VHH binders against Malonyl-S-ACP:biotin-protein carboxyltransferase MADC (madC). Designs and how they scored, part 28

Target 1, 317 residues: Malonyl-S-ACP:biotin-protein carboxyltransferase MADC (madC), of Malonomonas rubra (o06926)
Amino acid sequence: AKWTELQDKSFLEATARERAVGIVDEGTFTEFCGPFDKIYSPHLPLMGEAIEYDDGLVAGVGKIGKKPIFVISQEGRFIGGSIGEVSGAKMVKTIQLASDLYEEMVSEKPDLPEEMRPAVVISFETGGVRLHEANAGLLAHAEVMDQIQNCRGRVPIISLIGSRVGCFGGMGFVAAATDVIIMSQFGRLGLTGPEVIEQEMGKDEFDASDRALVYRTTGGKHKYIIGDCNYLAADSIRSFRETTTAVLQKPMEEIETFRRIGSMEKIKEQIELVKLSVSLKPKDSMDVWAHAGNENPESLINMTLDEFLAQAKRLKA
Key: E = the ipSAE of ESMFold2; O = the ipSAE of OpenDDE; V2 = 0.75 times the mean of E and O plus 0.25 times the DockQ between their complexes.

## First folded at step 10 (VHH; framework vhh_8dlx_2)

Design m6 (from k2 with F58D; at its last look DockQ between E and O 0.56; V2 from the best seeds 0.68)
Fold by OpenDDE, look of step 10:
Structure m6 (fold): chain B 317 residues (1-317), chain A 124 residues (1-124)
Amino acid sequence: as target 1 above (317 residues)
Amino acid sequence: EVQLVESGGGVVQPGRSLRLSCAASGFRFSSYYMHWVRQAPGKGLEWIGNIYHSGRTDYNPSLKSLVTISRDDSTNTLYLQMNSLRAEDTAIYYCAKGTPLYEALTKGRSFDYWGKGTLVTVSS
């Protein structure tokens, strides 16, 4: 598909590569270790599992304007977007390269213009670690988080969550560690997937097949209200790109304020919010929404994104 | 004028270690990521690894366990530590200056300046 056509494509339905190509300017994306490089997990063949030559993860670099954009895009269609050794390594290296480029740039010009500051964008579509490569996947998560931490104050890292699989498992922690989280209303973010929740709590308490309930628990609107998500975008590559672009126009100092963690003050704030949520003894997320000041919380569920953004109130500690 | 001068090569026995040096001049050494490459007799050029501005290194997977690249920006010197040398490591070793990183990422790994190389012969 042409880049212009990609802009109108649903972010939810798009492939990892479409998301990666579409999020940067037309014709600027260069993929690292693409399918033609045939870099795949050494473990999957041994186990008789299907392989992808990109190991289900697209990584590369492009530009938005003058800003280098390092893109990581997970493919949920490949083993649920689970992370293994190769895909994990690709994530780590991509973030490292962003850091390296920043260092090169500031070595030449210490007062680097903000418009030229490298950034990392991660489109999440994953359930966490790959079962077949559990140890490698776990280590990859940790290493990615180390790289994210290393980029603090230097290279902004943006999470995009609007894919079908969502962002779950250990990758929920990874997303939370980034500077800014952008979701669509169809995006889902959490630590534990709904199926696992159902297994633990029972179907009577949590029915994973109840789509409405799942979205009230992990969906973009809910995450926006409770402060786990910074921005909501429409379900299109264009909307995510535009939102990302707008965020990256901000100075690094301002971008850092969007973090959920990274200071004792922020941690305290999060703790207070958790306490508040527990104290409310909510029967449903809508109770939390009501407490946040949304007088008709049910109306928010089917509200258009524009209307929602115009009137939805966020939870305050 | 950009100059890269490799040194430290010679004849060594298998199993031994060797440290090569590359003296850089004529450019701001600290502003560039640097590479080591080698060419064995009758073979093509093989990339060994590089070191970025931050000191981070990338290596050829086939050689990673055997080599360490480091740099001293105060003396404009690049180093290649090689351990457990084998006969197949016999080659001319070159220090190379990397092109701007973004260009390298988008157009492929490239070098704009090379040293004359230093010969390493691993022989019993």
Scores: ipSAE 0.841, ipTM 0.923, lowest interface PAE 0.5, mean pLDDT 92
Fold by ESMFold2, look of step 10:
Structure m6 (fold): chain B 317 residues (1-317), chain A 124 residues (1-124)
Amino acid sequence: as target 1 above (317 residues)
Amino acid sequence: EVQLVESGGGVVQPGRSLRLSCAASGFRFSSYYMHWVRQAPGKGLEWIGNIYHSGRTDYNPSLKSLVTISRDDSTNTLYLQMNSLRAEDTAIYYCAKGTPLYEALTKGRSFDYWGKGTLVTVSS
């Protein structure tokens, strides 16, 4: 299959590698792989030990225009190893390399054009079953979070959520920490900015049906309406690539304003949205959409992306 | 012209430590990641590790408990600290300038300039 054919492929149905190759420019993707004991591989020494693990994660670097794009693409069909433990290590090293490249480029050219600034794109595909059981790989998750923090203000990190498995468990925390979240209507995200903030700051245990109901409303259209994702894309590699490209053309200062966990004002907004969602005690997303001002919320379900974006009203805190 | 001059080699007893230095000139040292590589008699090159301008290091896993790489950008100097030396650590040790990172990741070329090396002999 040609790169052009990948552009029309469903993002939901694509493999991790197809998503990674298709997001960057044709012919530019170099995957990080190789045997650990080769000492003259230019990729092996830079990646360390993570390359030899069977971890179900595709990592590499490509380009969009002049911009180097480090891609991390999870494969949800991988079974066997501990979830997040190995994938987290590979994610850490890939993000570290993006930061290292940025520092090299700025040291060579202190006035680095924005069009050349490296970026990281993470295509999530990881299933969580229960919030309290997603402990595997917690150490790796913490290190990934450290690397995301290290990139703030320097290397933009874009989350893509539209694959079959969605983004649940500890990786919901990771996605919420990135600069921009792009979802399709079929994307599922279980723990987002508001839910992460309340989890971090809340004292009382919550197992009530109101909180469980909030978790059931994980889809992209819903997350867009409540402000948990920044952009909604159609279910194609092309649409995710075009949206990613448009975001990355923005200056870094503007990209940082989209971050869910990046300022007290954004934190306050997210907390109020969570409080509002809980106070509504909705049985499904339709009640929340109606409260946001959508007079016929069920009609939004079948709208095309363009119709939805033109008509849907978003929740205001 | 890029120049890399290793020093600090010599004869050392097993179990002891040794610190090697590499003086760099002819390029903007602070802008590039740097490597240490060694070659034992009659053997191929073995990568020891590297250090990025951020101070982050990656090591050959077989050596990571025995070595520490550091850099001083104010003196354009790269260092290799080796501990618990063994006879099999006898080698010529080279410092090397990394190729620009994007090229290294995409073109398969890790090093563009090398020193003449310094000989370390570990013997009784």
Scores: ipSAE 0.596, ipTM 0.823, lowest interface PAE 1.0, mean pLDDT 77
ESMFold2 (binder alone), look of step 10: mean pLDDT 78; pTM 0.788

Design m7 (from m1 with R109D S110A; at its last look DockQ between E and O 0.78; V2 from the best seeds 0.00; counts 0 for: unsure alone 63.5 < 65)
Fold by OpenDDE, look of step 10:
Structure m7 (fold): chain B 317 residues (1-317), chain A 124 residues (1-124)
Amino acid sequence: as target 1 above (317 residues)
Amino acid sequence: EVQLVESGGGVVQPGRSLRLSCAASGFRFSSYYMHWVRQAPGKGLEWIGYIYHSGRTEYNPSLKSLVTISRDDSTNTLYLQMNSLRAEDTAIYYCAKGTPLYEALTKGDAFDYWGKGTLVTVSS
């Protein structure tokens, strides 16, 4: 599909590669170690020769304006987007390359214009660790988080969560560690998947087949209200791209304020929110929404995104 | 002018170690990936590894246990330590300057300058 056509495509339904290509400017995306890359590819020395194939993860670099954008895009259709050794390594190396590029740039020009600052964008679609590569997958998560930490204050990292599988398992932690989280109302973010919750709590307590309940628990609107998500985008590659672009126009110092963690103050804030949640003894997420000041929480469920963004109140500790 | 001059090659017996050096000049040595590559007789170019300004290294998995790359920024010198050399390690060894990173990632060549190489022959 043409890039222009991709813009109107549902982010939820798009492939990992479509998301990657569509999130950056037309014609600028270069994929690392793609399906057709040969052993003499210039990317291999930089990525490490251990990375030889796609492994359900698209990684590359493009531009938004003058800004280098390193893109990581997980493919949920490939083994549920689970992370293994190769895909994990691709994530790690891609973030490292962003960091390295930043260092190279500032070495040449210490007063690097903000518009030229490299960034990392990660489109999540994953249930976490690949079962067959459990140990490698776990280590990969840790390494990715280490790279994210290394980028703090230097390279902004943005999470995009609007895929069908959502962002679950250990990758929930990874997403939380990034600077900015952008979701659609159809995106889902959590540590434990709904099926696992049902297994642990019982179907009577939590029915994983109840789509409405699942979205009230892990969906974009809920995450926005409780502060786990910074921005909501419409379900299109265009909307995610536009939102990402707008965020990246902000100075790095401002971008860092969107983090959920990374300072004692942020930790305290999160602790207070948890306490609040416990004290409320909510029967449903709607109780939390009401507490946040939404007088008719039920009305938020089917509200259009624009209306929601105009009216929804966020939870304050 | 960018200059890369390899040295330290020669004939060595199997099982021995060898340290190669590469003297770099004409560019900011610390700003680029510095690579080692080799070419065995009748074979294609094989990437060995790189070192970045931070000291971070990456190696070809097939050679990782046998090689160590290091650098001395005070002398603009790149090093390749090779241990437990085998006959199959016989090759011309080259140091290479990394292409500016964004260009390398998007346009193709990971290396923009090469030395003339130094021959390493492993034979009994």
Scores: ipSAE 0.786, ipTM 0.908, lowest interface PAE 0.6, mean pLDDT 91
Fold by ESMFold2, look of step 10:
Structure m7 (fold): chain B 317 residues (1-317), chain A 124 residues (1-124)
Amino acid sequence: as target 1 above (317 residues)
Amino acid sequence: EVQLVESGGGVVQPGRSLRLSCAASGFRFSSYYMHWVRQAPGKGLEWIGYIYHSGRTEYNPSLKSLVTISRDDSTNTLYLQMNSLRAEDTAIYYCAKGTPLYEALTKGDAFDYWGKGTLVTVSS
């Protein structure tokens, strides 16, 4: 109900549930362990210990066309979107179920059509680990990363970043590990894998603990220009859904080329971007945008999405 | 036709261990979650746990320390190892085939086929 109205709703203003329902086809979303599942959960045999209700995370499955879409949508209005033990476990199990579905489908039909391939969509909205669940939150980050790795080459994982709280803390590394990042200009993404770069370059060259360097800009337009996100969408559920749909029509082999982590070639490209950023010694995003070839970088700030995509030059290699 | 045949039940003393087997046929055993479920006298069904073809398992938290599920895809056999048995573990134990996963997740029916069960009685 009201799915058509959701399509025009601001992604920035939408709740986690609205984002999850609106990304998949009308009428196809089934939520796992929602707010009304506390007395009985038909998903217990599949979710295990992750069946508890958690206001901070919506998880479920729907469809885009014939493709099963597992959706994970974080709610920043609850404890600032911090990740905890229950929400972490639910995230892990949802990704695991997507991988399991893929394996089941391929086992039954080895020539599985690409249009049937399951996918995962993660709508991030988190400021970090829940304070009272810090140890469980760190474990959840590691377990999510393991599940993302398990999906590589098999189940594409798409990150959506456009919600009010943004995507910060350890979830920035999680987002960087997914196959594709779609942001709106209002999306904020804090950490996109600087520790991987630091390991390759050494701490003296790039210090991942340098908060000023890491947080010079988190916004979607900047992340698009420097290549930290693959696509920029308008601030509507419709635009994120359409962009997600278009990405998922690509063959898995092409989707794999979008990753920022997980291949030596991509790591080398990220290292060159970091070296360039360090050599520029930028004070803010305008210096970087100018270096990318944008003659009047300030004019990009207020452009519509279409104008920005048509004009903005990206800093690549 | 799908068939699931449990065996290995019987009378066992408290504190002992018991291993149940489930012989499966009529479907691609390696493609699906396989589950154990039990029903104590006069009680409802209680999910014990599942195993996936990779060997990955999940257990009912209430039973996690007491049970181990394994499978042998080459012989289409599912196993349940139970330790430190108590009188309350007296039940009919069922092997269950997981419903194709998408349908299970969207329709809420996690199991599409069941065995006839094997009775385990924990008594002196």
Scores: ipSAE 0.659, ipTM 0.847, lowest interface PAE 0.7, mean pLDDT 79
ESMFold2 (binder alone), look of step 10: mean pLDDT 78; pTM 0.792

Design m8 (from m1 with S110A; at its last look DockQ between E and O 0.77; V2 from the best seeds 0.76)
Fold by OpenDDE, look of step 10:
Structure m8 (fold): chain B 317 residues (1-317), chain A 124 residues (1-124)
Amino acid sequence: as target 1 above (317 residues)
Amino acid sequence: EVQLVESGGGVVQPGRSLRLSCAASGFRFSSYYMHWVRQAPGKGLEWIGYIYHSGRTEYNPSLKSLVTISRDDSTNTLYLQMNSLRAEDTAIYYCAKGTPLYEALTKGRAFDYWGKGTLVTVSS
């Protein structure tokens, strides 16, 4: 599909590669170790020979304006987007390359313009660790988080969550560790998947087949209200790209303020949120929404995104 | 002008170790990936590994256990330590300067300058 046509495609329905290509400027995306790359790929010396195939993860570099954008895009259609050794390594190396590029740039020009600052964008579509590569997958998560922390204050890392599978398992932690989280209302973010919750709590307590409940628990609107999500985008590659672009126009210092963790202040905020949850004893997410100041929380469920963004109140920590 | 001059090659017996050196000049040595590659007789180029300014290294998995790359920034010198050499390690060894990273990633050119190489022959 043409890039222009791709912009109108649903982010939810798009392939990992479509998301990767569409999130950067037209014609700028270069994929690392793509599915057709041979042993002599020019990227192999930089990525390592162990990374020779797609493994359900698209990684590459493009541009938004003058800004190098390193893109990681998970493919949920490939084994549920689960992370193994190869895909994990691709994530690690891609983030590392962004860091290296930043260092190279500032070594040549210490007063690097903000508009040229490299960034990392990760489109999540995953249930976490690949079961048949459990140990490797787990380590990969840890390594990715190390790279994310290494980028703090230097290379902004943006999470995009609008895929069908959502972002669950250990990758929920990874997403939380990034600087900015952008979701659509159809995106889902959590640690434990709905089915697992049902298994642990019982169907009477949590029915995973209740899609409305699932979205009230892990969906973009809920995550936005409680502060786990920074921005909501419409369900299109264009909207995610535009939102990402707008965020990346901000100085690094401002971008860091969007983090959920990484400072004592943020920890305190999270503690207060937990206390609130305990005290409120919510029966449903709507109780939390009401507490946040939404007088008619039920009305938010089917509200258009524009209306929602205009009037929804967020929890104050 | 970018200059890369390899040295330390020669004839060695199997099982022995060898350390190659590469003297670099004409560019900011610490700003680039520095690579080692080799070419065995009748074979294509094989990437060995690289070292970055931080000292971070990456190696060809097939050679990782046999090689160590290091650098001395005070002398702009790149090193390749090879251990337990085998006959199959006979090759011309080249040091290479990494292409500026963004260009390398987008243009598909990992190296923009090469030395003339140094021959390593492993034979009994």
Scores: ipSAE 0.828, ipTM 0.922, lowest interface PAE 0.5, mean pLDDT 91
Fold by ESMFold2, look of step 10:
Structure m8 (fold): chain B 317 residues (1-317), chain A 124 residues (1-124)
Amino acid sequence: as target 1 above (317 residues)
Amino acid sequence: EVQLVESGGGVVQPGRSLRLSCAASGFRFSSYYMHWVRQAPGKGLEWIGYIYHSGRTEYNPSLKSLVTISRDDSTNTLYLQMNSLRAEDTAIYYCAKGTPLYEALTKGRAFDYWGKGTLVTVSS
C-alpha cells in the first residue's frame, strides 16, 4: 500500500529514500547502513572502512523482476546538495558490490541470462563543485569514475535526474559517464557541456564562465533535444521506474551504445552548440531548438511529455 | 559438501610471524569472498578480514597493520600472514566461506560455513 502510493509521488518532491524504494519492486529494497544500523550493522564485514550510518546518501539493493538493482540515491534536503567524503565512499562501495555480484553470478553460471544481470541506478541530487577545488570527496569522485569504468560492458549504470537540486559539478561528470541518463523536464544537469569541453580543450579556446547560459540550458527538454540525455520521464516515481525498467530489458550491448562521452567529433559538435547558444539572448533558447529542426519551438515548452516525445526533433537524430 | 581445514597453528614466541593456511573444498572457491575470524580464550568472535578473487582485501581496522590475507585459486587455499605476534593474538583462527553476495547483503549473514579452526598460542 505504501509502495503503491509512492508510484504517484512527484519525483521532484520525493526524498532520496522514497526514490530508492519506489524504483525497485515492492518489498525488495534492503538499505545499506541506514540511520539505525550504527550499532548492529550486518553489512560491516562487507562494507569495510567505508561504513558510515548517517551521511545523506541512501544506498541499497532491490530487484526489478529477477534483476538485482543496486540503488544510490542522494538526499539534497539532508546535506543541502553538497558532496561529502563519506557519501562518496558509500557510493563507490555500492557500485563495487554490484560488480562483485555480477562476477560471482557469472562465475557460477557463465551463460548468465540477461534478465538476471545486476544493474546500478543512481538518483542524483547534488550541487556544483569545481572538480579540483571540491571540499571533501575529491578522491571519491575519481574512485566512482573508476568503478563506473570497471562496470562497462558488464553492469549497466543508469542515471536518474529529476530531483529539486539537480545534478551539478563533479557529479555532472559522473552522470555523463554512466550508460544511460533519464531526466524529467524539471531535472537539471550541468557540467556535461561547456565545463567539460573547457576542461578538455583548454580555457583559451572556450570560456564557460557565462554560467547563466549554462544553467538556462541544463533542463531535461533541452538536454533531450541536444542529445545529452537518452530518455525523458514524467515527474513521478512511476514514470522513472517504468523508463528504467524498459531500459533494463535491453541487451547489455544495446545499452552500451547510449553513452555520450567519447569522441573528439562529438566534443566539437558540443562546442558548436554552445557557441550558437552564446549568440542567443539569455531568455530565448528557442533558436537552438529551431536549429534542431523544430518549426514551432515555442510550442514545445508547454507540451505534455507524450506530445513532446512524439514531435520534438533532436540534434543527433 | 563444503569443507574448510585450517592448519599452521601452534606455539610461537612474541614478536615472531606465523602463516596460517585453509584448504577449501566442496564449492567453487574462486566465486566467493573468503574470510578469517578468530576467537581468543573466553572472548567473542573477531572478524579479521576478507579477500575477493580479484585480490581485493578489507581488514578489521584494529588489525590492519598486523595481518595480510592472500589466496591461491589454483590450489583452493586461503592464507593468513600474521606479523609481530603478541600474547593477545592467542586465539583459535577460523577461515570462513562468504555467503553468496546477494543473500549476504539482503539477509545480513556474511559467512555461511566455518572451518574447525587452528589454535595459535603466543607465549614465551
Scores: ipSAE 0.681, ipTM 0.869, lowest interface PAE 0.6, mean pLDDT 77
ESMFold2 (binder alone), look of step 10: mean pLDDT 79; pTM 0.796

## First folded at step 11 (VHH; framework vhh_8dlx_2)

Design u1 (from m8 with G98A; at its last look DockQ between E and O 0.53; V2 from the best seeds 0.69)
Fold by OpenDDE, look of step 11:
Structure u1 (fold): chain B 317 residues (1-317), chain A 124 residues (1-124)
Amino acid sequence: as target 1 above (317 residues)
Amino acid sequence: EVQLVESGGGVVQPGRSLRLSCAASGFRFSSYYMHWVRQAPGKGLEWIGYIYHSGRTEYNPSLKSLVTISRDDSTNTLYLQMNSLRAEDTAIYYCAKATPLYEALTKGRAFDYWGKGTLVTVSS
């Protein structure tokens, strides 16, 4: 598809590659270890499983303006976007390359303009670890998080969550470790998938088939209100691109203030939220929304994004 | 003009150590990653490793235990320490300047300048 056509494509419905190509400027994307390189899981064939020549993950580099953008995009259509050895390695190395580029640039020019600062953008679509490669997948999570931490204060890392699978499992932690999280109202973010919750807690406690409930607990609107999500974008590659671009125009010092974890202040904030949760004993997310100052929380559910952003109240730290 | 000049090669016996040097000029040495590459007789080029401007290194896994790359930015010199040399280590050893990283990633060119190489012969 043409880049201009990609801009109007639903982020939810787009392929990993479309998201990757569409998020950067037209004609600038260079893919690492693309399908033609045929770098795939050595484990899946042994187990009689289908492979993808890119192992279900698109990685590369492009530009937004003068800013190098290293892009990671997970493909949920391939084994639910689960991470294995190869896809994990691609994530790790891509983030490392961003860090390396930044170091090279500042070595040559210590007063590097902000507009030229490299960034990492990760489009998450994953259930976490690939069962066929569980240990490798877990290690990959840890290594990715290590690279994210290494980039702090140097290379901003932006999470994009608007895919059909959402961002779950260990990758929820990975997303939480990034500087900024951008979601659509159709995006979902959590540590434990709804189906897993139902399996463990029972349908009476959590009905995974209740889509409304799922979105009230993991969806973009909810995550925005409680502060787990920084920005909401419309369901289009264009909107995610525009929001990403706007965020990346901010100085690194400001970008880092959007983090959810990584400081003592953030730990304290999280503790307070836990205390609040215990005190409120919410029966539903709407109770939390009401507490945040939304007098008619139910009205937020079906509200348009623009209306929502105009009037929704967020929890105050 | 960018220049890279390798030195320190020669004939050595198996099990011995050897340190190669690469004198760099004509560019900001401290800003670039530097690589070592070798070519054995009748074989293709083999990447040995590189060193970042920060001093961080990465190596070919097959050679990692046998080599150490270092640099002295004050003298614009790159080093390759080789230990426990074997006959199969006989090769011409080249130092190479890395292409600026973004260009390398987008243009597919890892190195933009090479030395003339220095011959290392491991023989009893």
Scores: ipSAE 0.856, ipTM 0.926, lowest interface PAE 0.5, mean pLDDT 94
Fold by ESMFold2, look of step 11:
Structure u1 (fold): chain B 317 residues (1-317), chain A 124 residues (1-124)
Amino acid sequence: as target 1 above (317 residues)
Amino acid sequence: EVQLVESGGGVVQPGRSLRLSCAASGFRFSSYYMHWVRQAPGKGLEWIGYIYHSGRTEYNPSLKSLVTISRDDSTNTLYLQMNSLRAEDTAIYYCAKATPLYEALTKGRAFDYWGKGTLVTVSS
């Protein structure tokens, strides 16, 4: 498909490669696989050889303006989007390369212009790795988290969640650790509600009996209202690309303020949001939306994106 | 005017160790991956490994137990330590500067400068 035609394509319906190509500027995407990877980084090609062409993960680098954009795009049709040894290593290496590029650029030019700062974009589509899955999947999650930590303050990492499988399991936790989360209303994000916070902050801090609410309300509009995602985009590659571009125009110091993990202040904010959620004893998301200040929360359900963004009030602690 | 000069090669008996050096100039040494590559007589190029300025290394799996790469950014010097040398390790050993990373990733050129090489001969 022609790049211009991709811009109007549904993000929900797009393949991992279509999402990766469409997010960056036309003609700039170079996928990591083949002779280039073999020549520069011998271990990376071995982790992504020909049998790995169907490993469920598209990785590469392109540009938005002058910014190098490292893209990681998951394909949910491949084994439900599960992460294994090969795809996990590919993800880790891609983030590592973004950090390495930043270090190279700053080493050569300590006053690196913000417009040149590399970034990582991760388009999630995965059920994640369950606790009893192979050790390779668990190791990959830990290694990805290490790379995210290495990028903090230096390379912004943007999560895109709008694909059919959603972003669940350990990858929900990975998404929460990135700097910015962009969702469409069709995006689903789990493991960032009361249960995830209970596991991170301790069970004594809140009651996780609200599990049914968490699982019912994984969608983008709800996540936007409760602050689990930072931005809501329409279901098109164009909308995700435009939102990503707008975020990346911000200074790194401002982008860091969007994180939900990695500062004591943000952790305290998250705890207060969880306490509020459980104290409401809500039966569905409408009660939570009403508590956020939406006088007629049912009216928000069918609003267009623009109407929703103009009217919806967001929960704050 | 990038310049890479290998040294420390020569004839060595099997089972011995040898340390090669590469003196670098004309670029900011600490900014780039540095690599070792070798070419045995009648064979193609064989990648040995790299070292990043942080000290992070990766090695060709077939050579991993036999080699160690290090760098000294204060003297702009790259090192290759080779242990338990065998006749099959006879080769010309080159150090190479990585191409600036974005260009390497998008254009498929891993190395933009090479040294003259230093010959290591392991006598049978």
Scores: ipSAE 0.634, ipTM 0.836, lowest interface PAE 0.8, mean pLDDT 78
ESMFold2 (binder alone), look of step 11: mean pLDDT 79; pTM 0.793

